# Ledger of designs, part 24: VH-VL binders against q9vpl3

Target 1, 224 residues: q9vpl3
Amino acid sequence: RGKINIQRPKAPHYERARVVAVTQPKYPELPKAKSCFKTRAERTQQQQENPYNEIIAREVRNWLDHSRLVAFFHLSSITADDIFRVRVQLHKQNLHLKSYGSKIIEQAVKNTRYEAIVPLFHSNHCIVFSPDPEKTAALLRIVRRVPQMVLLGGIVEETMLSRNQLVAYAQMPGLHAVQAQLVQTLSQAPGHLIQQLQAHQNSFVQVLDVHAKNQMNEETPKST

## First folded at step 10 (VH-VL)

Design B43
Fold by OpenDDE, fold request of step 18:
Structure B43 (fold): chain C 224 residues (1-224), chain A 122 residues (1-122), chain B 107 residues (1-107)
Amino acid sequence: as target 1 above (224 residues)
Amino acid sequence: EVQLLESGGVLVQPGGSLRLSCAASGFTFNNYAMTWVRQAPGKGLEWVSSISWSGSNTYFADSVKGRFTISRDNSKNTLYLQMNSLKGEDTAVYYCARDRFDSDYGLYMDVWGQGTLVTVSS
Amino acid sequence: DIQMTQSPSSLSASVGDSITITCRASQSISSYLNWYQQKPGKAPNLLIYGASSLQSGVPSRFSGSGSGTDFTLTIRTLQPEDFATYYCQQGYEYPRTFGPGTVVDFR
């Protein structure tokens, strides 16, 4: 009678193993003890409830309510002194350089049209606010001298713009200048404009005429 | 010259409606948030409503919430206050003001109109 | 809501006097306090913003100080045109709230 090795029981025969596997009582998974560890979501939610964050978020909202131009920058290894210098230069142009935490920004723009900007704030960043979108060119000129400030994008007139779009915007002549140019162009070529506007109509009429002629030709019974 | 000019203040019966207008001139209107402040006869100043530069965000005093609406037409450089379900307590001079903000200074009103009188009486 | 109070409610002074008006907030409003002057039958005018910043065009005899909950407006060498009602206003949060006003009249 072979010594029953109680320490290493021989694996049951395959059939027995199958039966045992099937008959193993599925103990209801003990309710996963509410892990004493607040989920990241819960922590984040609790952090969102920080009165301090709300105060700062309010500030951000106020900036947004008063700024037609908002520009987002990444800060790369910039010194406090350099930031200060830039701030002063920007301030002279009524441009306001601010830095906020990502959570604060998230809280500030939550349930707003600007919620899409949140991903831009995962790193060291700063924001420039201005009530005047005409200052975009000035902003870019100033920041161009600061290689540590990298333009990520912006908001102009509630429209989100990419970096390239913002640069393009800055290069555009002012609205009034564009209007003036337009008026000048229109004044110089009124005849061409009218022709262009009527071109489609004329083409349509021609097509209709051709169609009508073709129909008339088909309706002429060959009186053979 | 920077100027705000309120209009539309008249005598209205309780329960009536009135729309106030504020015409802005001498500055780029759409660069600024705007505010309405009222003053009852012989009383102090009371904030009524504010609107962001774009009009996307509006704020109201509890006393007027649900009854008043604030709007703006930036193309016309005009601020509006639609007042519905007017009460005797709404009798006041209504001022429009240009709203300024800086994180160093907070929110303040640097330009005021001359006001328009709204009288709610039976 | 942040409650604003002012003291005194009224004061009488003479031309040349130095006067101080106090404003208190029910909670801290940092430096976000503004002072307005209103003359009878006229619209308010901004004097001081951000507790201590003098509005452009306002005489230097006006000064503001304070932070947190307690603020002061000082008028040095009171002039005849300074007789008016003065209001403090918190610019910290909505709703915006004003103090009840301080009337400065002639002695």
Scores: ipSAE 0.897, ipTM 0.964, lowest interface PAE 0.4, mean pLDDT 88
Fold by ESMFold2, fold request of step 18:
Structure B43 (fold): chain C 224 residues (1-224), chain A 122 residues (1-122), chain B 107 residues (1-107)
Amino acid sequence: as target 1 above (224 residues)
Amino acid sequence: EVQLLESGGVLVQPGGSLRLSCAASGFTFNNYAMTWVRQAPGKGLEWVSSISWSGSNTYFADSVKGRFTISRDNSKNTLYLQMNSLKGEDTAVYYCARDRFDSDYGLYMDVWGQGTLVTVSS
Amino acid sequence: DIQMTQSPSSLSASVGDSITITCRASQSISSYLNWYQQKPGKAPNLLIYGASSLQSGVPSRFSGSGSGTDFTLTIRTLQPEDFATYYCQQGYEYPRTFGPGTVVDFR
């Protein structure tokens, strides 16, 4: 446990900037090497992250362009072997298990009706995509045997559904006209649907609030 | 049997407008994104436009942006391409195609229609 | 935009030959490359998606390989129905782009 030896790079240019500052007359306050190092590191990291983030955000947009069913889960600790077995079972039903960070989701759903889902991805999670909403029953049947995956809600035909609404939708697989009417009725009250997801998000956020309070002591970068 | 059938291709004068249709059968149309691809006589394939399963997101080649509109009617299992301000270089066979995506494989078109010929000539 | 090139632009071959067609992308497209076959006067038909996955109903004499920027389509033991034009196409980003095609003719 207590043998973490991290060799963090110390400012090599600090030592060389110190040598430069040893000259007697008029000392500039800004060591050129130290300023250049931090600026170069920021530029390199920002450049690398922006192209990578956009590549992954495109993947999420492609999933959304091709998926009538999206389901969100809280994911508890699970072995790699077990999650792989679940992914294979889901894949057989045209259900695709994925995970994406909140920054990627925010970039992918910017200026869409789905912006409210972003906070769901601040903690351990997984998402299931499928082109076929009739696979909702199969999804719930498979996940029932996986207590580490806790259903939070989903999106069916661009309508956000709470956990209970998604379960109710799945129980009517042979009544397509009734299922379509249910989704249409829920779409006519979008404020209530979003508020219910946000309320469940707030109860789920008890983990996020603890995490955020711990991060206030850790000084995370602020966002604009 | 999975089928896509384009229609509406005719001779049109430059600057004219035309609407193409693509009728889908044998599969659940709503489950799929759709794409238009064109092929000028004696030339290769050129992607024209794509549309998400719901119609909420659309994508266009630079050569047709601002002139073409893609839409779908999921209740009629039909994809549309509205072509305005037609030019001679728009002369082509227009195919509709069923789109697929999986993060393991990317975007691909697994079912194609037989095409409809649009001729733009003065 | 991602430029796609193919080599050769055309070739002549006999029934029973094995041939290889190369496709190159101007930047990495992961394994997001597709191959289509088109006979004159007919619509294109998907052969290979995701670089190496064979579409259902396509004979096993077709195979694909590659990742990144360099990809190949191999047709073993050519049959009379394989004389056609072959296009590669990247499915990585919009705009989706095709290669210029490779014409495979009977010698």
Scores: ipSAE 0.801, ipTM 0.923, lowest interface PAE 0.7, mean pLDDT 81
Fold by ESMFold2, look of step 10:
Structure B43 (fold): chain C 224 residues (1-224), chain A 122 residues (1-122), chain B 107 residues (1-107)
Amino acid sequence: as target 1 above (224 residues)
Amino acid sequence: EVQLLESGGVLVQPGGSLRLSCAASGFTFNNYAMTWVRQAPGKGLEWVSSISWSGSNTYFADSVKGRFTISRDNSKNTLYLQMNSLKGEDTAVYYCARDRFDSDYGLYMDVWGQGTLVTVSS
Amino acid sequence: DIQMTQSPSSLSASVGDSITITCRASQSISSYLNWYQQKPGKAPNLLIYGASSLQSGVPSRFSGSGSGTDFTLTIRTLQPEDFATYYCQQGYEYPRTFGPGTVVDFR
């Protein structure tokens, strides 16, 4: 589309380049971890090649219908054993690690508010789905031990969050309740919104006090 | 304890309207998609409609499309089925079900309500 | 739409018997096949999801197998509480469709 117009603006040039690409014996090389990831999914779900893209697009739509939390990661080179270990650990927390090509994501989110996520799938990536947004903290804790997975951002409660927003979300007890309450009260007087935010701020202060107490207990001898 | 309780099933005349409710308890309702399934007397099970966790996406059987609407109120832990232009063939016990998805297993309904009877008769 | 068939439509069995019920889809549904049990006047219960995964709380005498288009439910050492109607159901695509059911009754 735009790249083809810039690089190959004339129809004869485009047609000639397309013919050359068809005749070249080049097979796009998949990353080892990404190839292993896709191979498992293909064995489980592949039915016929002609409807393959729509089958996988339906899978993505089903994940979105059933997931309050979606997190996007850049994926560096990783062995099949390491990614499998991470998937098992995430699965124990009801966190589901997947990878999908950009064309499939484009087909899955067409005519939705999520069309802006498609460029994230240009490079090596993975996605984590979960029905439970309270698992965001567990997700980030597990992934901290996996430097090959770099958080890009996510979707919580159908709201797109940047990396920093998702990290902040994971640290705030009751944040999803605040966000849900904010949406439900958007048409209400500003005073109600301020009171609800202040109530959650007080809960946040209480969490900080608990963390400070725990840190003081770690700095003093324990009685057993 | 995880429970679903349907209500609102009554006798209604053809062409009438009726709204069914399904009250959820014992689990985080917002985390789950939901489904309605019906069973005509002496017949098998028929999927009617499904709704995503947020309510943004809905799905309907061809037999009810355009006549039925599915909705949910996550603040009240309640699922609804609005049934319009009712016909005799809509006579059935209507069940609500908690819906699940995993790409390894597909879609399935792991918790069911007791059902509510809708009778469409002149 | 994916049509689901079941065989047999009914069967008679005694306590202690082992029985099998087959389910066939009109096209491949991968392993996205579920089995439900329904007793008269009661709601269905999930037995098996994903062709072979046993739902929590379901006795191990129930098992499922198959992929693609052909699936089986096996009940070993039939118990009195197992006399019921059994439905298969595909979770592959919308519209989600059920088989017509298999009635398991006293011999």
Scores: ipSAE 0.803, ipTM 0.922, lowest interface PAE 0.7, mean pLDDT 80
Fold by OpenDDE, look of step 11:
Formats: sequence, C-alpha cells, structure tokens
Structure B43 (fold): chain C 224 residues (1-224), chain A 122 residues (1-122), chain B 107 residues (1-107)
Amino acid sequence: as target 1 above (224 residues)
Amino acid sequence: EVQLLESGGVLVQPGGSLRLSCAASGFTFNNYAMTWVRQAPGKGLEWVSSISWSGSNTYFADSVKGRFTISRDNSKNTLYLQMNSLKGEDTAVYYCARDRFDSDYGLYMDVWGQGTLVTVSS
Amino acid sequence: DIQMTQSPSSLSASVGDSITITCRASQSISSYLNWYQQKPGKAPNLLIYGASSLQSGVPSRFSGSGSGTDFTLTIRTLQPEDFATYYCQQGYEYPRTFGPGTVVDFR
C-alpha cells in the first residue's frame, strides 16, 4: 500500500476534481469592515445624543439660571477625599462644587452667551456655582488652600472674567460698601460746593460794595 | 421679613391685555429666579412661567406660550407678567414665587406672594 | 410633560391621627418632588422639598419620602391647623407640573 504522500496529495481524478470545484462553497468575501475607515467626522455624527447627557445638561442650565457666580477650576491630581473636604467647606458657604463632562457642558451652553467656556473643559475640571457673587472672596479663600484646584476663570453677573479679573473682583468692596463710601464722600463735599457756589456771589457783592464806596467818596464835595 | 406682593389683578374683557407686578422685599432679589403660578377658582395650581435671575432665560406653559411674557427689573426688585389675548380660561389668582434650585433637591418655590385675582369676562 | 397624580383626592381625619398622602409621577423624577400646603383663601406654603427635606419653620410632624415615581407625605399627630389642601409638584423639568391636590378635612 503506497505511502500516502500527505505533503503532495495526488491530484484527484478529473471527474472528482470537477465535482469538488463545483461544490466548493463560495464564501462571500466578508465585507471589508468599513468600520476602520470611518472618519472621525462619521463617528461624531453617529453619536446618538445620549438621553443621559440631556438630563445632565438640563441640570447645568438650571445651575446657570440660578447662579450669579460661576467659577471654573482645573483639577490637578486631586484625591476624592480632598474633593470631598473642599466640597463640604464650599457648601457651608452656599457654594456648590460640581463636575461635568465636556460634552455635557457643550450641550448645556450651546447657542447661549456662555458658549465661550467650552474650551476650558478639555481636562479634569470642576465648576463652582453660587447665587451670591459676594461669595467670590470666600470661594477664593477656600480654594487657595487647595493647590490641586487651579482657577481658570469665571462668570460673574453674566460677564466672563479671566482668572486675574475674578481675583480683582473678589478684592473689591461690596456694592454696598462702595455706595456707602460714595455717600460719605458726597456728604463731605457739600461744604466745598457751597463755598464754590457762593464764592462768585460773594465776589460780586464785594465789587459792588467797593463801587458804592467809591461813588460816595466822589460825591462828598471838598468843602473848601 | 421676606415678602412678595402681587398687584395688577383686575376685571378684563376677553382679548384684552393686563400687566401684573410682583414686588419683592426682605431678600436680595437678583440672587433668585422667579416664577408665576396661577389657580383658577376652585381648581388646583398651574405653573405659568419662570425667569432666570438675570432675565436671560424664560420658560412658559403651553397654555400661555405666545400670549404671555415674563420680565423683571432687578433695580426695582420687581417681577412682571404681561398677559395678552386673555381668555376666560386665564381667570385665576396669580401668585409670584421665589425659585430655588439644587441638584440634590431640584426646582422648588420657597416663598409665595398672597396672589392677585385676574378675571376675564365679557 | 410629566403628569402628576395624587391619592386620595380627599380624606377626613381626626385631631391626633396620622395621615398619608400619595403622589405619583408619570415618569421618574428622581427625588425632585415638593409638597405644598394651601389653606382656604391663602397662598401655598412649601412644606417639603427634594422629596424629604423639611422646609424651615415647618413642624416635624410633616415628613416626606419616596423616589422615582412614588412619593408620600405623612402628617403625624394631625393638628387643627393642618386642615388644608396639599399639592405635590415635580421639580425635575419644565414645564413644572402639580398634582391635582388632596383635601384634608376634619371629622
């Protein structure tokens, strides 16, 4: 019985070869997985708006509707424990520390005046909300002790502020204090204003008196 | 004391216009969003409109959308509701309320005025 | 729109009784539910916000519970001044919607 050469099998009989050729299953070429060539643009278009994102975006909008102070922070290697501590401190001051994804922020501020904030959310970030802009100083005092929180900027009374501007804002006396100072200044000014207003009148009277005296002196005939 | 005082409620004919006012006192008005809620005689409460602290965003019930406008003057601590094309169904006591929001609690109204009656009748 | 329902529509109770009012939302509203009390001829007052948080100045006999779609207001040891209509309100989204109210009267 001849050793079946397993490495070079004898060509089958012509008839068998024909049958094998005809019965060979033609497997459809697996569609070249177009999936690898989906351009970044095509991937971005198919991102079905996650219903979850809409819910959270609504939350962000609600915060914005109720917050006169919004501050943006970068988080650098901060632990969950540190965040919790800061959150508690901020909460005591009616400051609300929140973290949202960049896509959520983008969706929340789309077609609003706050759309310019989207570039600030490229990395780990958090937002602090407050209804009271007077809490800006308190906010900065608290976060100064947390080097992992880096102030990027903020929104105060619908105005976008840089980091430096926000710091400057926090150093300004409250509106009431400024108003009080203004009132004090104005209350002290009346003396000078009255003097200035009367100065012309007084000078006029003096000139008239001098004229009157001169006329009286001319009318006194030298009784020689 | 924290107080809201509504005014402007009167008898008006169908198709008429009316402006309601709500004067706020005892708190920093600018720190809060505000809301109008109405109540028809013998009926329940119905949300009408809300406005953000700045006035930049406004929200309306479908029943009043396009007819009512909400506005505020923060310098005067006053909330307004302009009502146009009034209908009989708009007859109600109108309340102004102070809004609060927290992600833990949602939207709620913690201070209410005493309300002003608007009557729409021929 | 989120639809709010309440049960019962009315109930009669005696002073000293404990009563429970139920509110249901047509969809999940998390814990964003508020309870208001309205006395005849008066403006509504906030009792509970965020399903279970007691508003400042409200007696401790009032309590709220629930999450998702089902919520309850409980009044322990009912007092004469508790005669009123109670409304639930969802604070989840606009439009804001109220329940139809529950009238609490005294036997």
Scores: ipSAE 0.881, ipTM 0.954, lowest interface PAE 0.5, mean pLDDT 88

Design B43
Fold by OpenDDE, fold request of step 18:
Structure B43 (fold): chain C 224 residues (1-224), chain A 122 residues (1-122), chain B 107 residues (1-107)
Amino acid sequence: as target 1 above (224 residues)
Amino acid sequence: EVQLLESGGVLVQPGGSLRLSCAASGFTFNNYAMTWVRQAPGKGLEWVSSISWSGSNTYFADSVKGRFTISRDNSKNTLYLQMNSLKGEDTAVYYCARDRFDSDYGLYMDVWGQGTLVTVSS
Amino acid sequence: DIQMTQSPSSLSASVGDSITITCRASQSISSYLNWYQQKPGKAPNLLIYGASSLQSGVPSRFSGSGSGTDFTLTIRTLQPEDFATYYCQQGYEYPRTFGPGTVVDFR
């Protein structure tokens, strides 16, 4: 029973070949949909007018209205499973990992102070939103374990920050801690000043006391 | 405890102006967008205005657009509603509410104040 | 603007009953619907957000369901404190709009 050579199938018998040729489904040429000839400009315009894009852009705007922390990441060869794991970890910290198309982002931030972020979205990217800027340290801690997520920059309290600036921000003590430190420093300042002012006076009094004691010792006659 | 406290509701004549305040406590005020909702006597709830966490974006109902302004002072944990050119139809209890958003849940208000009554009458 | 409707406008029930309130949007709002409870002379309280998520502190006898245009609030085993007015609200877009409310009173 000759091994059917799947790699070099024997040419079918002439009659079979004829039947196969006649029975080949003639697929109607798909009407060259006028849409295929749309100029890049027309396609871009149609994409801009897509009601779906507006809906998603609205979502992005809502995130921005509710997020004091926005971080931008480049994604390098990350699997869906890895993204899911990271998403879960971030969500536990009230950090929301989202991905949007560049056109959607452009539409969302058009005519806003955030328009400058559009160039960051030319590649595979994701955005993390949070209402709490104090979560920046937690965010960075989580993403450090994910080499496929590269921090590009972010927005903290409406200020655009570079990667390095975000890292520095995360290392800063919370505003309350800084305020507490400031209050502590300010509360200590008067005490320190008083101590310094009194230190000279106290030193002077000590010198005078030593002088007075020495004079008293010289006036005590050696009663032989 | 998370709390919102509205103030400033008084009797005012038609065409008059009034400023409402909402003092927030028990949470980080700056982390949240805020909203005003009103309720006319014996009527349902009506959205009036919303403001982003920073105050950069504001939204208004058509019924109050051009007459009302919404603002916030994050340093004072206070939300404001400036009402100008007041009409009889503006008579209502005005509520301050904390906004929340998630793409899974949409926009919702999870904390409400007790409201302040504004009466517009001749 | 998205118009919200509720049914019924009012219903009478007894303690221990199970009641259902419906809310309809004029267009699809996905799952972006919220339910609020308001007692006389009091501020509204959030019960359900995102159509089916129970707000913290709200009893489990409250449940929400639905998507698109049709939504339902169910109160199982009605308690005396549940007699109030209930409002649905769409969280899909501005302007934010509320339903007209449903009054739940004692039979």
Scores: ipSAE 0.895, ipTM 0.963, lowest interface PAE 0.4, mean pLDDT 88
Fold by OpenDDE, look of step 10:
Structure B43 (fold): chain C 224 residues (1-224), chain A 122 residues (1-122), chain B 107 residues (1-107)
Amino acid sequence: as target 1 above (224 residues)
Amino acid sequence: EVQLLESGGVLVQPGGSLRLSCAASGFTFNNYAMTWVRQAPGKGLEWVSSISWSGSNTYFADSVKGRFTISRDNSKNTLYLQMNSLKGEDTAVYYCARDRFDSDYGLYMDVWGQGTLVTVSS
Amino acid sequence: DIQMTQSPSSLSASVGDSITITCRASQSISSYLNWYQQKPGKAPNLLIYGASSLQSGVPSRFSGSGSGTDFTLTIRTLQPEDFATYYCQQGYEYPRTFGPGTVVDFR
């Protein structure tokens, strides 16, 4: 009795295959969780007729008014599930992942200092907002695990940063830590100066003492 | 402890000017937009002005537009309200408040100061 | 501008009662409604944000509900410290606008 190969089962007889195909329970396709991220086509269609563009633009403005950190990402064929996972992770860090159409962004930043960001939104993109720029490192750590999210750049403290600059920023110690280090360094400087000044004085005294001793030795007559 | 402390409320004559201050402590001040809200005696709350975290964007109620200016010094953790051309209707307790925003919740104020009284009277 | 209204303007209740305050916006504000409590001579305190989210430190007897234009604040088992004025505020757009307030006093 030939061992039933459970790894590669032999295709059933044609008739059996037909019966199995017909009797297979048709599970309702799980409603494709409407990706909170609309496809480019969907976004474009909605943008042309949507009286709500201003409302959404207002939302973007509100985010900008409350965010010291803004990061821009390109999305490369990311699934809704993956986006959701990332969103949850980011949210735990008080990072807010959003996606807006290019027209909405344009409307939101028109006549503002951020108008230069509009060209970044020609494809599928997302934005991460945070009130805390210190979360930049956390943001980059999270998105590193998501290859579909490509960092393009960001705005930190109203300054536009390239990708590389943003990465460098994330690696810097916090401002307070740097300030503390600076204060510590500066506080040590006077002590070092005093030591150097004292060292010169001490050396001079030593030289004088040696000279005095040598003179005394020359004046001692060899008592024959 | 998170705290906001308003100051500068005094008696002033109509047409006069006054600057209010709000000192913030216990949190990172520059992470937050800020708002002024006032309350006339025996009346309800009225939004006056808001300012973004950086100070780059400011918003005003129509009743104070052109007369009031909102500003902030993040290095001093202080919010300001410059009030010019004061009127009797501007008599109120002025509160500073910390703003929060989320697309899920909208704009809300989660921390309030105790307020400072401004009286405009001849 | 979005106009906010509240009902009732005042209500008298007893300790242990359940009360409901309503707030209405002149246009849809989604869920962007906040509730504040103000006691006499004190600053307002945030109770509810985003129509239904309870602020940290606020007792669970407070609850908010609603969306669009109609919102409600419910206080279950009213406590002595709950006698105050309650304001709704729309967080949808500038100008920010408050309801006229509801005074909750002792019966």
Scores: ipSAE 0.876, ipTM 0.951, lowest interface PAE 0.5, mean pLDDT 88
Fold by OpenDDE, fold request of step 14:
Structure B43 (fold): chain C 224 residues (1-224), chain A 122 residues (1-122), chain B 107 residues (1-107)
Amino acid sequence: as target 1 above (224 residues)
Amino acid sequence: EVQLLESGGVLVQPGGSLRLSCAASGFTFNNYAMTWVRQAPGKGLEWVSSISWSGSNTYFADSVKGRFTISRDNSKNTLYLQMNSLKGEDTAVYYCARDRFDSDYGLYMDVWGQGTLVTVSS
Amino acid sequence: DIQMTQSPSSLSASVGDSITITCRASQSISSYLNWYQQKPGKAPNLLIYGASSLQSGVPSRFSGSGSGTDFTLTIRTLQPEDFATYYCQQGYEYPRTFGPGTVVDFR
């Protein structure tokens, strides 16, 4: 029984070779996915053409049109159950927890003032929307109990805020209270200024008086 | 009480201009997007325009694009509709409405004003 | 643009009757459909939002159902105050579009 040379298999009989040649599945060359050569611009355009992405992007735009408060969170290892619990808590406060892909966000905010937020969405993220910026404190209170949700920043009244700024905003008194404080501070400012100006004048007059008194004492002749 | 009150509806000649106002009360106006809807006499409802809470985004029906402008003054709790190049087809009662959005429910209008009549006639 | 249609255009019913109005969208709008009631000479009022959610203050005899392209408004035990025109409206995309309306009158 001749050793089957695995390295140089004997050429099959002519007929078998013909059958093998004809039965070899001609796999259509996968059209070189034009996508490999598509410029970043073309890829972006194709992504824009995904009907699904547009639908979801529209949703994001609608949220933005109706939300004075937008907060961005990074999600670490969080379970679906935990997310659900947080969602329910937020919903009770009219806070809407949503998650969108980076491409969808990019499409939604393209050519808008919010385009700068796109780099925030490189990993697993969620967004909280609210029509009421006064709910910022409530939002932070709720998410503080959820270590898996890390605040990255937000948008309040179309202004982008860092994490620290958003925390500070939440701690501020209401707008009216702040206005009242401002008015009070401004009303006190002129009084303080006048007092300071008068203090310097008064001190100057005192020094002059002392000087005058000293001169009068020197001019009193020692009556021998 | 939550209320919207439209004003400014008058008789205008074709080609004329008119500005409608909608005064909001009883709620935080700047928390809401707003919409104008019109109804021609004896006809159905037609969406005219919408504006985001900030005023940054505006939407228009094709029938009014380029002629109408929607704006808002959040400090005055007032919505505006500037109507230029008015046509007979623009004759309608104009309603302002408060917009709501939720991804579970879509876009809807939960509060409506009583409307103001705009008549375009020679 | 999404086209909205309603059926019937008008219907006559008696007090106590149950009536059904249908609305159809030219394309899928998910559950983003709203129903409004308009009485003669009055502004429209929201009845149902998101296809099936009852607006606060609206009687429970009103109900909405449907998804995709076909939607239904049902009024159970019709009351005298229910004589009105009913409009469906898609809240899926701009432009927002309304159905032509259904007039409900009394026999």
Scores: ipSAE 0.896, ipTM 0.964, lowest interface PAE 0.4, mean pLDDT 88
Fold by OpenDDE, look of step 16:
Structure B43 (fold): chain C 224 residues (1-224), chain A 122 residues (1-122), chain B 107 residues (1-107)
Amino acid sequence: as target 1 above (224 residues)
Amino acid sequence: EVQLLESGGVLVQPGGSLRLSCAASGFTFNNYAMTWVRQAPGKGLEWVSSISWSGSNTYFADSVKGRFTISRDNSKNTLYLQMNSLKGEDTAVYYCARDRFDSDYGLYMDVWGQGTLVTVSS
Amino acid sequence: DIQMTQSPSSLSASVGDSITITCRASQSISSYLNWYQQKPGKAPNLLIYGASSLQSGVPSRFSGSGSGTDFTLTIRTLQPEDFATYYCQQGYEYPRTFGPGTVVDFR
């Protein structure tokens, strides 16, 4: 009597397997929260038919007209609660976190200098607007604590910056500080130049004096 | 103190040209869009033109479109309105105003100058 | 263009009274309505923005309400300094448009 191998049960006979397959209770697949699985493409297609797209595009244009700083972020599995927390923190710094569909962004920036940003919006994204570019450092400090927000790039003073450029910008001293440093550097330059010029003049005078002394010594007749 | 000061309002003949200036002080001028609003004697307020913070985008009322130009010099903290082909109907006090925007509140003007009078008469 | 109307065109009230001014838009403008006060010979001042938000420095006796097409400015306990013309303005789209104004006189 062959020991029933409980560790590797023999596959049932074909007919039994068929009956088991048919009699297995089809548990209704828990409705996959349709909201999480709608591909961005499906969401975007639904947005195309929205008569409000123009209204929202106008809003985006208004933000651009009033914002010297615009930053683009990818959102990676961020919860609504996390977004809300970040929004509050940003708002305290006069930074405005918004999210728009890719089609809306495309419509808003069509035939503008900002059309090049459209490819950045192929995934879940958000935009931060600010009238003050000096808030870039504050923005990056806040977002650093939110790993689900990935900086893609931005627009500062109508100039499109990469992620690395934006980070570098945030690390720069303020314009006034840079100007002050420049003025200081420039103010020191003439002093050095004058010193160098004077040094050369002094050297020249010394050489001339030595030459004059040598000539005087040659003209003293050896009174034999 | 936040202040806007308009200048350039004078008497001009129909068909003439005039340039208005608005000097801003007490705030970072280039952080804000700006607007011109006018008021004819004894009449209400009429929006004339707006300009983005950079000057890249401009907006005009139909009544002045093609005749007026709005510009700004952020280095001088100054807003300008170039008015060409002036008409009697353009006689008004012209105000410059600082623009604000928020998606929760829309477009609004939170700071106004005292205005400058432009009179167009033969 | 969005047309703005106001009612009444003028009203007379006494110090201490509560008054209401209405503004109507020809189209829905959400909450994007602003109220301005203009005293004789002076520039307009912002009172309310976004239909109900009080501008900094404006007394709390001023309040705004409404959404869509119908909006209201209320002045509680009218003060002598409140003698002025009041304008509504839509901040929804360009061209920006103003109401015709409401003159508030004292009896």
Scores: ipSAE 0.866, ipTM 0.946, lowest interface PAE 0.5, mean pLDDT 88

